# VHH binders against o26223, part 284

Target 1, 191 residues: o26223
Amino acid sequence: MKLLWTSQHIKVTVHIDGKVSKMDVLEAIKTRRSIRKYQDREVPEELIDKILDAAMCGPSAVDERPWHFIVVRNREMLEKIPEVHPYGAMVKDAPVAIIVCCDSSLEKIPGFWVQDCSIASQNILLAAHSLGLGAVWTGVYPLEDRVEGIRRLFSIPEHVIPFSVIPLGYPAENPGTRDLFDPDRIHLEKW
Key: E = the ipSAE of ESMFold2; O = the ipSAE of OpenDDE; V2 = 0.75 times the mean of E and O plus 0.25 times the DockQ between their complexes.

## First folded at step 18 (VHH)

Design XB1 (framework vhh_7nfr_2; at its last read DockQ between E and O 0.52; V2 from the best seeds 0.70)
Fold by ESMFold2, fold request of step 23:
Structure XB1 (fold): chain B 191 residues (1-191), chain A 124 residues (1-124)
Amino acid sequence: as target 1 above (191 residues)
Amino acid sequence: QVQLQESGGGLVQPGGSLRLSCAASGFKFSRYWMSWVRQAPGEGREWVSSISWKGTYTYYADSVKGRFTIARDNVKNTLYLLMDSLKSDDTAVYYCAKHIYTSKPKTQDEFDYWGQGTQVTVSS
């Protein structure tokens, strides 16, 4: 797939029949890969809006919806993330990152916010993929040093817990698909 | 401290060419989008061109498309503007500007550092 673009306007990506096609849900799930190399291309604000809309469509424990999102496009801030999040080194190479956070004041059932924010994080990955972007989930919670480092860097208040940092951009790599189905993980009726 | 120093301006005839340079120091130049912005006498600042941090993506104002080329050398930390087919309307002070964000600029508030400018004058 090649994104066509001129100095006067940006052409949309097309496939073989010359029109934009929607990705099937199962195809999106099976073909999504962690992408750690990005083009230096701008990610349009409208795509970020679509991704975050999708993130908020996830189910949550008793509909508590504890998630908040910080969108980072400031180059200086992107460069600083690896200083407090060493396994997030690729974040400095991305045009944008999304920080998924839990607002504990919205929590209705103690401790399920981790599942809630995990669902939102996975939805970000799938939505980005369906829009032609690549992303990777970098873990923050439950590693205390990373949680506190990200909290300090982005002035996140004490009652808000940074969960994940998700750098994203147009991919500069294609790791291909994997066949990970393992029937030995399926148990019928009992263990 | 961030420093941006433009050079290469001058007096040129209509249809002529100039190459502007902007020497950058005090920051990681190769990590930032950069722009050229110009200001004619008595006018506000007008965005001219932008380039992404690796140089892969370039953008131009309609008034200069096909005539100007923005480029960067991330080894020498230098931004360039090759100006061809110059017109009298191109007469302005040309500024090098450093982006805050990873995007095309929408307003001049999206630049945090500017050079002192270099004068380009196009007259017969």
Scores: ipSAE 0.672, ipTM 0.873, lowest interface PAE 1.6, mean pLDDT 90
Fold by OpenDDE, second read of step 22:
Structure XB1 (fold): chain B 191 residues (1-191), chain A 124 residues (1-124)
Amino acid sequence: as target 1 above (191 residues)
Amino acid sequence: QVQLQESGGGLVQPGGSLRLSCAASGFKFSRYWMSWVRQAPGEGREWVSSISWKGTYTYYADSVKGRFTIARDNVKNTLYLLMDSLKSDDTAVYYCAKHIYTSKPKTQDEFDYWGQGTQVTVSS
């Protein structure tokens, strides 16, 4: 790694492609956190492909697989997303975002698409984390203003429903891990 | 309106050094990756170097690695290319280019704005 200096003594790194980090599924689940700060580092296309592959591996109602994914690397578009999604402020700081959508024409049973797209979104988060990336689920559906905002911004057809916006990048924060296990939420045989 | 204006080109002897500058305006400079691209006479455009929007990550063509340094000043909205150990083969018009995407460019169409270029001539 070669360190160079800018006129303002900003460290510039000549970056060589690094090894991809991996972890097992339980570790990924237990250690995953929402990441909202990102490095100004490119996310390789290969990692996005792996993440999308994982996103499509989740179950869906009667195998309807209603999901579509918009991969956004256009910087101008990333900068615009927070304008229609107030809680997506961090999106403009990510090198890439995935918009998870539902194609309603693919639904076999109405209403299960929310679960389907949720599973896909969660798989994106887990896959990203397992690959050494940070991500956060920013909800679009069911808030109509966000749905319509994202729809207009990306020219999404009316039969397609934007569900979530997930910014991705190499993490620039470490929020640590949490133990979220709560035995009081477990009921045996009956409530 | 987006504007990119290169400067600092000129005639230099082999082994000499130059510093190119690109003054950017009309967009949030600090939010975009930037690149240098050059075009020699009778040849196509060749990617030279790229820098991330915060300046943390830099990339170089093999032909210029170890000799050229890309840098940026986001306060001054200026991109730089420090060129050392210049060779005759470095003779070209050098362009500053704005990235569309937050990534290293793969093709020339991944730039949405270009400067007018500055001539660099390396000759004895």
Scores: ipSAE 0.870, ipTM 0.934, lowest interface PAE 0.5, mean pLDDT 93
ESMFold2, look of step 18: ipSAE 0.637; ipTM 0.866
ESMFold2 (binder alone), look of step 18: mean pLDDT 82; pTM 0.835
OpenDDE, look of step 18: ipSAE 0.862; ipTM 0.931
ESMFold2, fold request of step 20: ipSAE 0.648, 0.638, 0.599; ipTM 0.863, 0.867, 0.850
ESMFold2 (binder alone), fold request of step 20: mean pLDDT 83, 83, 83; pTM 0.847, 0.842, 0.845
OpenDDE, fold request of step 20: ipSAE 0.860, 0.865, 0.864; ipTM 0.930, 0.934, 0.933
ESMFold2, fold request of step 23: ipSAE 0.645, 0.627; ipTM 0.869, 0.859
ESMFold2 (binder alone), fold request of step 23: mean pLDDT 83, 83, 83; pTM 0.844, 0.844, 0.846
OpenDDE, fold request of step 23: ipSAE 0.863, 0.865, 0.865; ipTM 0.932, 0.933, 0.934
ESMFold2, last read: ipSAE 0.646, 0.643, 0.631; ipTM 0.864, 0.867, 0.863
ESMFold2 (binder alone), last read: mean pLDDT 83, 83, 83; pTM 0.843, 0.844, 0.846
OpenDDE, last read: ipSAE 0.865, 0.866, 0.865; ipTM 0.933, 0.934, 0.933

Design XB10 (framework vhh_7nfr_2; at its last look DockQ between E and O 0.49; V2 from the best seeds 0.00; counts 0 for: pae E 2.2 > 2)
Fold by ESMFold2, look of step 18:
Structure XB10 (fold): chain B 191 residues (1-191), chain A 124 residues (1-124)
Amino acid sequence: as target 1 above (191 residues)
Amino acid sequence: QVQLQESGGGLVQPGGSLRLSCAASGFKFSRYWMSWVRQAPGEGREWVSSISWKGDYTYYADSVKGRFTIARDNVKNTLYLLMDSLKSDDTAVYYCAKHIYTRKPKTQDEFDYWGQGTQVTVSS
């Protein structure tokens, strides 16, 4: 007996074909909002690849690049994240999540991995936004209960530190833009 | 315990219609993509159709596009396949299958639970 498996399908939704949208970088930074409601639409692997490519373009301390990423599409695992991450409730409603991790064995300068993984996480948010996706950064590190919980769920070894969980999908909300410029935060020449 | 139970199969003439049902229990049905997969006598399993967990997105094999409609009722935990304009080539056992991942399936290993199947026979 031969097993016939046909992966033929149709798409009835608007899609972004392998090309990125032309969004000015300042526009992307100013218009990105945390998105916590998602369509049940599949996020293509190609878009995830573009997002992770962007994540890895960030600078790092002495080029240590300590980041690793776990891409989660398993529905059962997405449903379990809120059990160990109280502020990650929206993760169960996303089609996919990215866990940003630090491999401490790649660290070259102690303690700078937090800045490195923060840069990668923000690049994920901006890249997702530029591709028509919505995302939100949910904090894991430095909260020990969250770090331990996520490590346990995903079998993350002790030398690897989960930093953030970023659910993402096509947005099902539009919170609008904000004007957050505060000149009192700007100091010329000295404090 | 996850249970999927298909029903609604039977004998039908070419050009006829059938509606298959799959009653689901033992898991949070509304949180998972679901599929119909069929197996003709002496053949392997062929993907037929998939539906996203809210039901907003549906997908079909080219062999059934325009003739079959997948639907779900997340209140009754039931998956449906409305089959119109049936052909002799549609004769098969039809299975309800639960997805592991939030995407269209690439292989049968992406399903963790299957129903017992219901026979559909299209004959003159």
Scores: ipSAE 0.570, ipTM 0.841, lowest interface PAE 2.2, mean pLDDT 90
Fold by OpenDDE, look of step 18:
Structure XB10 (fold): chain B 191 residues (1-191), chain A 124 residues (1-124)
Amino acid sequence: as target 1 above (191 residues)
Amino acid sequence: QVQLQESGGGLVQPGGSLRLSCAASGFKFSRYWMSWVRQAPGEGREWVSSISWKGDYTYYADSVKGRFTIARDNVKNTLYLLMDSLKSDDTAVYYCAKHIYTRKPKTQDEFDYWGQGTQVTVSS
């Protein structure tokens, strides 16, 4: 009996009628994909605000919340990001990007800021997806050339560390969903 | 150097039509949102219309919605404004403006370059 894996094409019916269908958290996590192609459509400020709100809702070490966010809509700046970030080519085609940064002066325990900013970055991706947007995490830290490139480009102070650049936009691609579950990565009680 | 040059203005009767053009140079035209802004005598600048960098999305002021059409030719580096059913209140200098941001403009400060403008006069 050949189990025909019917690829349930989850038609994300983007209902145009402005009611963003509330995606549940598990659906958001499971269906999220990196999106690197965007429509030439503006992202409303209200959606960015929601995304940033979500970004700040994650846990942080001893509640240090070291994150800062630069919202970039300046077209010239978006065009320049790929010059200092070779894997950020898609940023120039996005209507907006969020740069996640760490203020080291807010860090209470050294080194946990990476986890904190990672959580914030992931929340941005999930929130964007739940709102019908596409996004991709482009890593800046810990690559020194990218860190310094972004720092210079955006005049970021020395005590502030750019962590990630996340372009956002309405998707112009549909890469589909993946099943990434791997039972071989699960160990019970011991390795 | 960035240059924007408007043309196509003139005198028309009420109910008439005009086609404005803006020739752009000195920047990657296809990468920027563009707008038309007008200024009537004795009045401030009024946003008229905006178009996305690929031209897939357009926006209009309520005063011109249904009458004006913004378009662009990215091969020719030209912005257009088709004006139909013109009214006396449409009399103004019309400016082509380059966007700083990838969105509909909120204020006049969101434009970094302007053309010299072209006069549109609607009079019987």
Scores: ipSAE 0.883, ipTM 0.942, lowest interface PAE 0.4, mean pLDDT 93
ESMFold2 (binder alone), look of step 18: mean pLDDT 83; pTM 0.846

Design XB11 (framework vhh_7nfr_2; at its last look DockQ between E and O 0.89; V2 from the best seeds 0.00; counts 0 for: pae E 2.2 > 2)
Fold by OpenDDE, second read of step 22:
Structure XB11 (fold): chain B 191 residues (1-191), chain A 124 residues (1-124)
Amino acid sequence: as target 1 above (191 residues)
Amino acid sequence: QVQLQESGGGLVQPGGSLRLSCAASGFKFSRYWMSWVRQAPGEGREWVSTISWKGDWTYYADSVKGRFTIARDNVKNTLYLLMDSLKSDDTAVYYCAKHIYTKKPKTQDEFDYWGQGTQVTVSS
């Protein structure tokens, strides 16, 4: 990408194709960070497909797979999400967001859907990161106002529970990596 | 109300240059990708060029690549198309179009608003 300026201060940019970086699963886990700033760049549909594929590869209780995904690229809708999700301010700056939902009618055992959707959400984050994208998990459930706000905004049926909103984009920040290993949190054989 | 108004079209000789402008209002211009689309007489609409919301990325149809430059001024809420080395085949009505999505458009349905167009005629 090259940025050109005219004498009239007209911003001109020439498109140059970029490469997508890949990493192994351990690297993805260890180096993943929440990304809240995004480039002015399209996220290809192919990457979203890969991310969604990964999202559906996680385990679920008794293989109930209760998750649904709303892929949001509509700019107007992305701009509205922060209105009902106070901690989702960055969503409006992302080129795309995935809303992870639970269809309660698919539950075989009540209550495990939270774990199921959490796994799906985490897989989205890891997959995104491994593909060179940045993402952040913005929690919707269990906060009723957020749940209802997202429900109304996207006309989600009553039996479907919005769980998380995950904006995605090419990262425009680098928060670095953290070592979160804490041996004091490890107990051998008993507490 | 969303409004897009094209200007700058006209009659030009082959090899000449034009600069089109599109004045945008009624929406947060800087928050949307924008495109130029043209329609020649008796033909369908042809995508010409796209620019990202901040102007960091630009896309061009092969037919205009190297000759046309899309640009934007988000302070002025204006989209531009600099057209150099114009050819007879560039004769068309040129439309400014607002994106629904933050991506290069694949179909005409990815635009929710259009200008009235400006006529560009390339003729000897």
Scores: ipSAE 0.868, ipTM 0.932, lowest interface PAE 0.5, mean pLDDT 93
Fold by ESMFold2, look of step 18:
Structure XB11 (fold): chain B 191 residues (1-191), chain A 124 residues (1-124)
Amino acid sequence: as target 1 above (191 residues)
Amino acid sequence: QVQLQESGGGLVQPGGSLRLSCAASGFKFSRYWMSWVRQAPGEGREWVSTISWKGDWTYYADSVKGRFTIARDNVKNTLYLLMDSLKSDDTAVYYCAKHIYTKKPKTQDEFDYWGQGTQVTVSS
């Protein structure tokens, strides 16, 4: 993709579906919603590449970058995910899903991989939204049955930990914007 | 056992029409993308058309755009190809193919099951 730069501001211009797309980062954060209904429209490989590029831009503890990603387009495998991941029922209705994993052999600071993979997962959601896609984070880790089930289905080795399953597609719903700002959650100087 | 059975081929004059059908069984037909692929005498296989699993998205090779219509009936588990304005270049064996993935195909390896084919011959 072509990236456009200025001396004072870093801007990203994305060419998709015959249109130039530009979204402010605060707008993307505020308007992103969990989307659980999808069109049966193909999500092009180009968009998946952009989303995963964004996922890997996240910070990590001591730059350990422990993340790995499995891109699932196989219809049979998408249909099987809910059998081991009951809160992932919408995954079978998505054209594609991304499984975020931790390779524990890349860990430099014990236990921080959870934060690292959470950052990558959130970046996937924001990047998908900015590209006109809808997505939802479905939790795998730390629930043992889900971790074991996903590891078995995708032949994930023991040193790799599946963290989340993120189905995505062009949205077939619009849940609207929420106002979640709560000043009672802000503490100045101390609790 | 997955089975795909094409029918509806035949001999037709230029400008004529045919409707191909593909009866599917042994899998959850409504959950998979489907395609028509054809093979002319002495040629390799040529992708013709693709339809998404609900049927909301359809795609066509340039050689058939505006003349062919792909459709599906997910209750009867049947794929269709309505062929209008046929010309001699459309002469081929037409195959029904089941997708592995949720996307337009790039290679023949993206289909896990094929029908036996139905012959379409366009001549005067």
Scores: ipSAE 0.559, ipTM 0.833, lowest interface PAE 2.2, mean pLDDT 90
ESMFold2 (binder alone), look of step 18: mean pLDDT 84; pTM 0.855
OpenDDE, look of step 18: ipSAE 0.865; ipTM 0.933

Design XB12 (framework vhh_7nfr_2; at its last fold request DockQ between E and O 0.49; V2 from the best seeds 0.70)
Fold by ESMFold2, fold request of step 23:
Structure XB12 (fold): chain B 191 residues (1-191), chain A 124 residues (1-124)
Amino acid sequence: as target 1 above (191 residues)
Amino acid sequence: QVQLQESGGGLVQPGGSLRLSCAASGFKFSRYWMSWVRQAPGEGREWVSSISWKGTWTYYADSVKGRFTIARDNVKNTLYLLMDSLKSDDTAVYYCAKHIYTQKPKTQDEFDYWGQGTQVTVSS
């Protein structure tokens, strides 16, 4: 062919990333566990940046991207979170926590921000796991006392809704992998 | 009220050893990173060493690596600095400092409380 005569063939080069983590995405999803015990090791800002970049890669309703994130490293503030968040006791033992928030002024269609922030929260968990960190999602919204407690503690304005608090750090436990696949939850064509 | 009290300074010969202590009270000592920072005459403050809140992770300035050891006793609420192989340029006031954040310090603004300091003088 005439195309073969003039074409330039550049061999496909497989680039292997030698960075911190090369974990396959399906492996990350299957092996991620809630981690509630952490080392007192510093979590570098670079890793937090990568995690939040991943959080912001999530889809959102009408591309509204309503999320904002508060990164908490202040020890006094980490110690105070359990006072307003009953299931957040492990947060005081973490070197870092991320608060996922919705800025309602960014909503393009009401009510989908919960799904949007849930997607961002799960991406935080997966990205942390892929980087060798452990994390757990602790629920804030829709529990009104938790929402107001966290809002007060971090000076979050009325139009911003704290959704979740995610403590993270290098893990100090290994709960192992679970097999949760249940074929009875799969319905073909109809219920 | 947060209180940090250093002790153990003094005059020592080059090559000698000295152990500094910092007694802490008024806060949950075992929950905070701690540091030693020194100030030589006529100079700014120089970070020396830091230790994580459980004591598992320790960090040292290049100028003291291999010669100084930071340690903590979370039962006695005391921070230590074991100084070996002392040199004349280790002469300084040594301060115990409490971290605000859960990380190695980048600037002195990351400390909210300081002790009064203890003088270390290395003189032949």
Scores: ipSAE 0.648, ipTM 0.872, lowest interface PAE 1.7, mean pLDDT 90
Fold by OpenDDE, fold request of step 23:
Structure XB12 (fold): chain B 191 residues (1-191), chain A 124 residues (1-124)
Amino acid sequence: as target 1 above (191 residues)
Amino acid sequence: QVQLQESGGGLVQPGGSLRLSCAASGFKFSRYWMSWVRQAPGEGREWVSSISWKGTWTYYADSVKGRFTIARDNVKNTLYLLMDSLKSDDTAVYYCAKHIYTQKPKTQDEFDYWGQGTQVTVSS
């Protein structure tokens, strides 16, 4: 019985010259989906850098830019995140996760940091999608158990608030596109 | 306790072939990237090959590309290195190493556990 080791040498010639088809902004927004299944493929550091650059390009209240980012590639840590985040099961299967945090000491106007970190998180999702990656926003704040769980797990100081955990990877699913337009949510001049 | 045990090394003539195995225990083997690293006499450790946790992605040093094949059996918790067209320069102790991170290793510090190694000698 000759065990035909079909070594499918998937020569992933990462043609780095792959013209990242510049997805236009509306296309990125409209076609983005939450991706919860990932390939066992690493995410290059260059892509993470681009994603983080995009994350930092969003507006913030009075330009306070309160965000910090923890990039997690440690497998043990990725495996532990679901223990403190009940809806974060997919994180353990991702090659990388970004934890978006707020440094409260940078906050200039109380409460706007949530908007700031939300914008950063959304930019991460859009950037990831535009780069051919899949991601999902898993909410941490304002759920105290999740906040404290992530804080302890990553030794986050008390003045820094974990806001979201965003696993990233090359997609292993294609959920398709959704039309989420709802005209009933549009009010003209008055409610 | 994490254990990695290499086997399959030996003496082989130039042009010969060997198959190395690394038996893993004490951790969820199927969840981690794995690598082979070798050390020739009087030289530093040299990265040889890496494989993703599902085995879908493989990476090779230029010195072994086209000659060596890394593989894994996650059911058997075993890492393999198929070495063909062996050269004298391939003479080294070969180590299997467990990755800390879900990526191709950049440095030797990205491994948290090593085997004891298996000697490969290519001589005429």
Scores: ipSAE 0.893, ipTM 0.947, lowest interface PAE 0.4, mean pLDDT 93
ESMFold2, look of step 18: ipSAE 0.625; ipTM 0.865
ESMFold2 (binder alone), look of step 18: mean pLDDT 83; pTM 0.849
OpenDDE, look of step 18: ipSAE 0.889; ipTM 0.946
OpenDDE, second read of step 22: ipSAE 0.881; ipTM 0.941
ESMFold2, fold request of step 23: ipSAE 0.644, 0.646; ipTM 0.865, 0.869
ESMFold2 (binder alone), fold request of step 23: mean pLDDT 82, 82, 83; pTM 0.839, 0.838, 0.839
OpenDDE, fold request of step 23: ipSAE 0.892, 0.891; ipTM 0.947, 0.948

Design XB13 (framework vhh_7nfr_2; at its last read DockQ between E and O 0.49; V2 from the best seeds 0.68)
Fold by ESMFold2, fold request of step 23:
Structure XB13 (fold): chain B 191 residues (1-191), chain A 124 residues (1-124)
Amino acid sequence: as target 1 above (191 residues)
Amino acid sequence: QVQLQESGGGLVQPGGSLRLSCAASGFKFSRYWMSWVRQAPGEGREWVSSISWKGTWTYYADSVKGRFTIARDNVKNTLYLLMDSLKSDDTAVYYCAKHIYTNKPKTQDEFDYWGQGTQVTVSS
């Protein structure tokens, strides 16, 4: 995918109409909202492929890339997730969910996998948003009952840790934008 | 106990119309995509149409576009196929089928339950 470059400003046309659309990175970051209501519209496999490609572009500790992803489209399985993940109730209303996992056998430096999988999870959210989809991160790790429940439901091996469940679909809500910048959180040179 | 029961088939003249119904029970009908699939004598099964779980998105095989309309009533747990401008090639047993997944079907393995079917015969 190659953008056309112009003199001082890099401009791309962004069209949210079901055709190929491109969004500036800062715009995507600032406008992404957690979306918990979805259309009953199919999410094409090629969009999931793009989202997971983006997820795997994230940095990781010593390039260990410990992540694995389970793509869930089975309606019965989507309906069962809230039984072991009570704050994931919206998952049953989504056309698809992605489970982000860590394979501990891929760790090169113990303990950094949480950061690695968090980066991949955020990339999923941003990529979905840029493609006209809505998503939300629902936490699994470090709650042990949720970890074991999801592991059991999806036959995840004991050395693999389910980190998050991310339902996604075409949005059926528009929460609007927020202004969250807080200068008091910025410390120059020292605390 | 999942049950799918088709009705509304029969003998019709070319150019005529029929409405097929599929009564569903034993599952949360409003949570699943549904399809119509047909089988002509001596042939394999042919996907006809699909509808998303809320009914907002509908899809049709090229052979029936513009002539057939799929619909659902999630209160009555009923799937419909309105068939207009019928022709001899539409003669088949019509089945309603329950999807496993949240997508247009690619293969027959993506349906876990089928009705018994209803015969549609278009006299030539």
Scores: ipSAE 0.639, ipTM 0.868, lowest interface PAE 1.7, mean pLDDT 90
Fold by OpenDDE, fold request of step 23:
Structure XB13 (fold): chain B 191 residues (1-191), chain A 124 residues (1-124)
Amino acid sequence: as target 1 above (191 residues)
Amino acid sequence: QVQLQESGGGLVQPGGSLRLSCAASGFKFSRYWMSWVRQAPGEGREWVSSISWKGTWTYYADSVKGRFTIARDNVKNTLYLLMDSLKSDDTAVYYCAKHIYTNKPKTQDEFDYWGQGTQVTVSS
């Protein structure tokens, strides 16, 4: 019996009336996709606030919470990001981007800030998706050229490390859902 | 250099119509939100309307909603304001303004370039 997993096209009915359909956590995780095409629609500040709130709710090593966020809506700056980020071409077409940064002065245990900022970045993606927005994680750290490019562009202090650039907006694409489950990656008790 | 040049203003009777144009140059017009802002004699600047960079989204002040239509031609680098059912209270200098940010403007500081304006006078 071939369980035809009917790809339920979760029609994210973006109800125009701003009522964001609430996704459960598993749905948000499983249905999230990288979105690289956006409508020419502004993202309300309220949604950004919710996303940033979610970004700050993740765990961090010994509760160090080293993250900072730069919210970019300046069109000129959005257009410049791809110049220093080769894989950031979609940023120029987004209505907004969030740059996740680490303040190294807040780090309590060396090296865990990468995990902390990763969690924050993922929460941004999930929150955006749950709110009917599309986003993509464009990695900055640990690539030195990207780190320094973003640093210079946004005048980021030396003790602050840009980690990721996350463009987001109302989706102008629907890449569908992927099944990424791989049982071969699961080991029982031992490798 | 960024330039915005308004045209199409004039004298019109109440109930009349006008079409304003704003010719843009010196920047990638199709990448920016644009707005119309007006200033009546002795009054402050009043936001009138905004349009997204592709023209898909439009916003209007309550005072002009249902009467004015903002549009753009990105091939011609031109912003338009169609004004119908004009009232005496619509008398003002109308300015074309370029957005800094990719959103509906909240304040006048969100514009980095302005035209010289075109006079609209509604008088019987």
Scores: ipSAE 0.886, ipTM 0.944, lowest interface PAE 0.4, mean pLDDT 93
ESMFold2, look of step 18: ipSAE 0.627; ipTM 0.865
ESMFold2 (binder alone), look of step 18: mean pLDDT 83; pTM 0.847
OpenDDE, look of step 18: ipSAE 0.854; ipTM 0.929
OpenDDE, second read of step 22: ipSAE 0.859; ipTM 0.931
ESMFold2, fold request of step 23: ipSAE 0.604, 0.610; ipTM 0.854, 0.855
ESMFold2 (binder alone), fold request of step 23: mean pLDDT 83, 83, 83; pTM 0.842, 0.845, 0.844
OpenDDE, fold request of step 23: ipSAE 0.871, 0.877; ipTM 0.937, 0.940
ESMFold2, last read: ipSAE 0.613, 0.563, 0.592; ipTM 0.857, 0.842, 0.853
ESMFold2 (binder alone), last read: mean pLDDT 83, 83, 83; pTM 0.844, 0.842, 0.843
OpenDDE, last read: ipSAE 0.884, 0.882, 0.878; ipTM 0.941, 0.942, 0.938

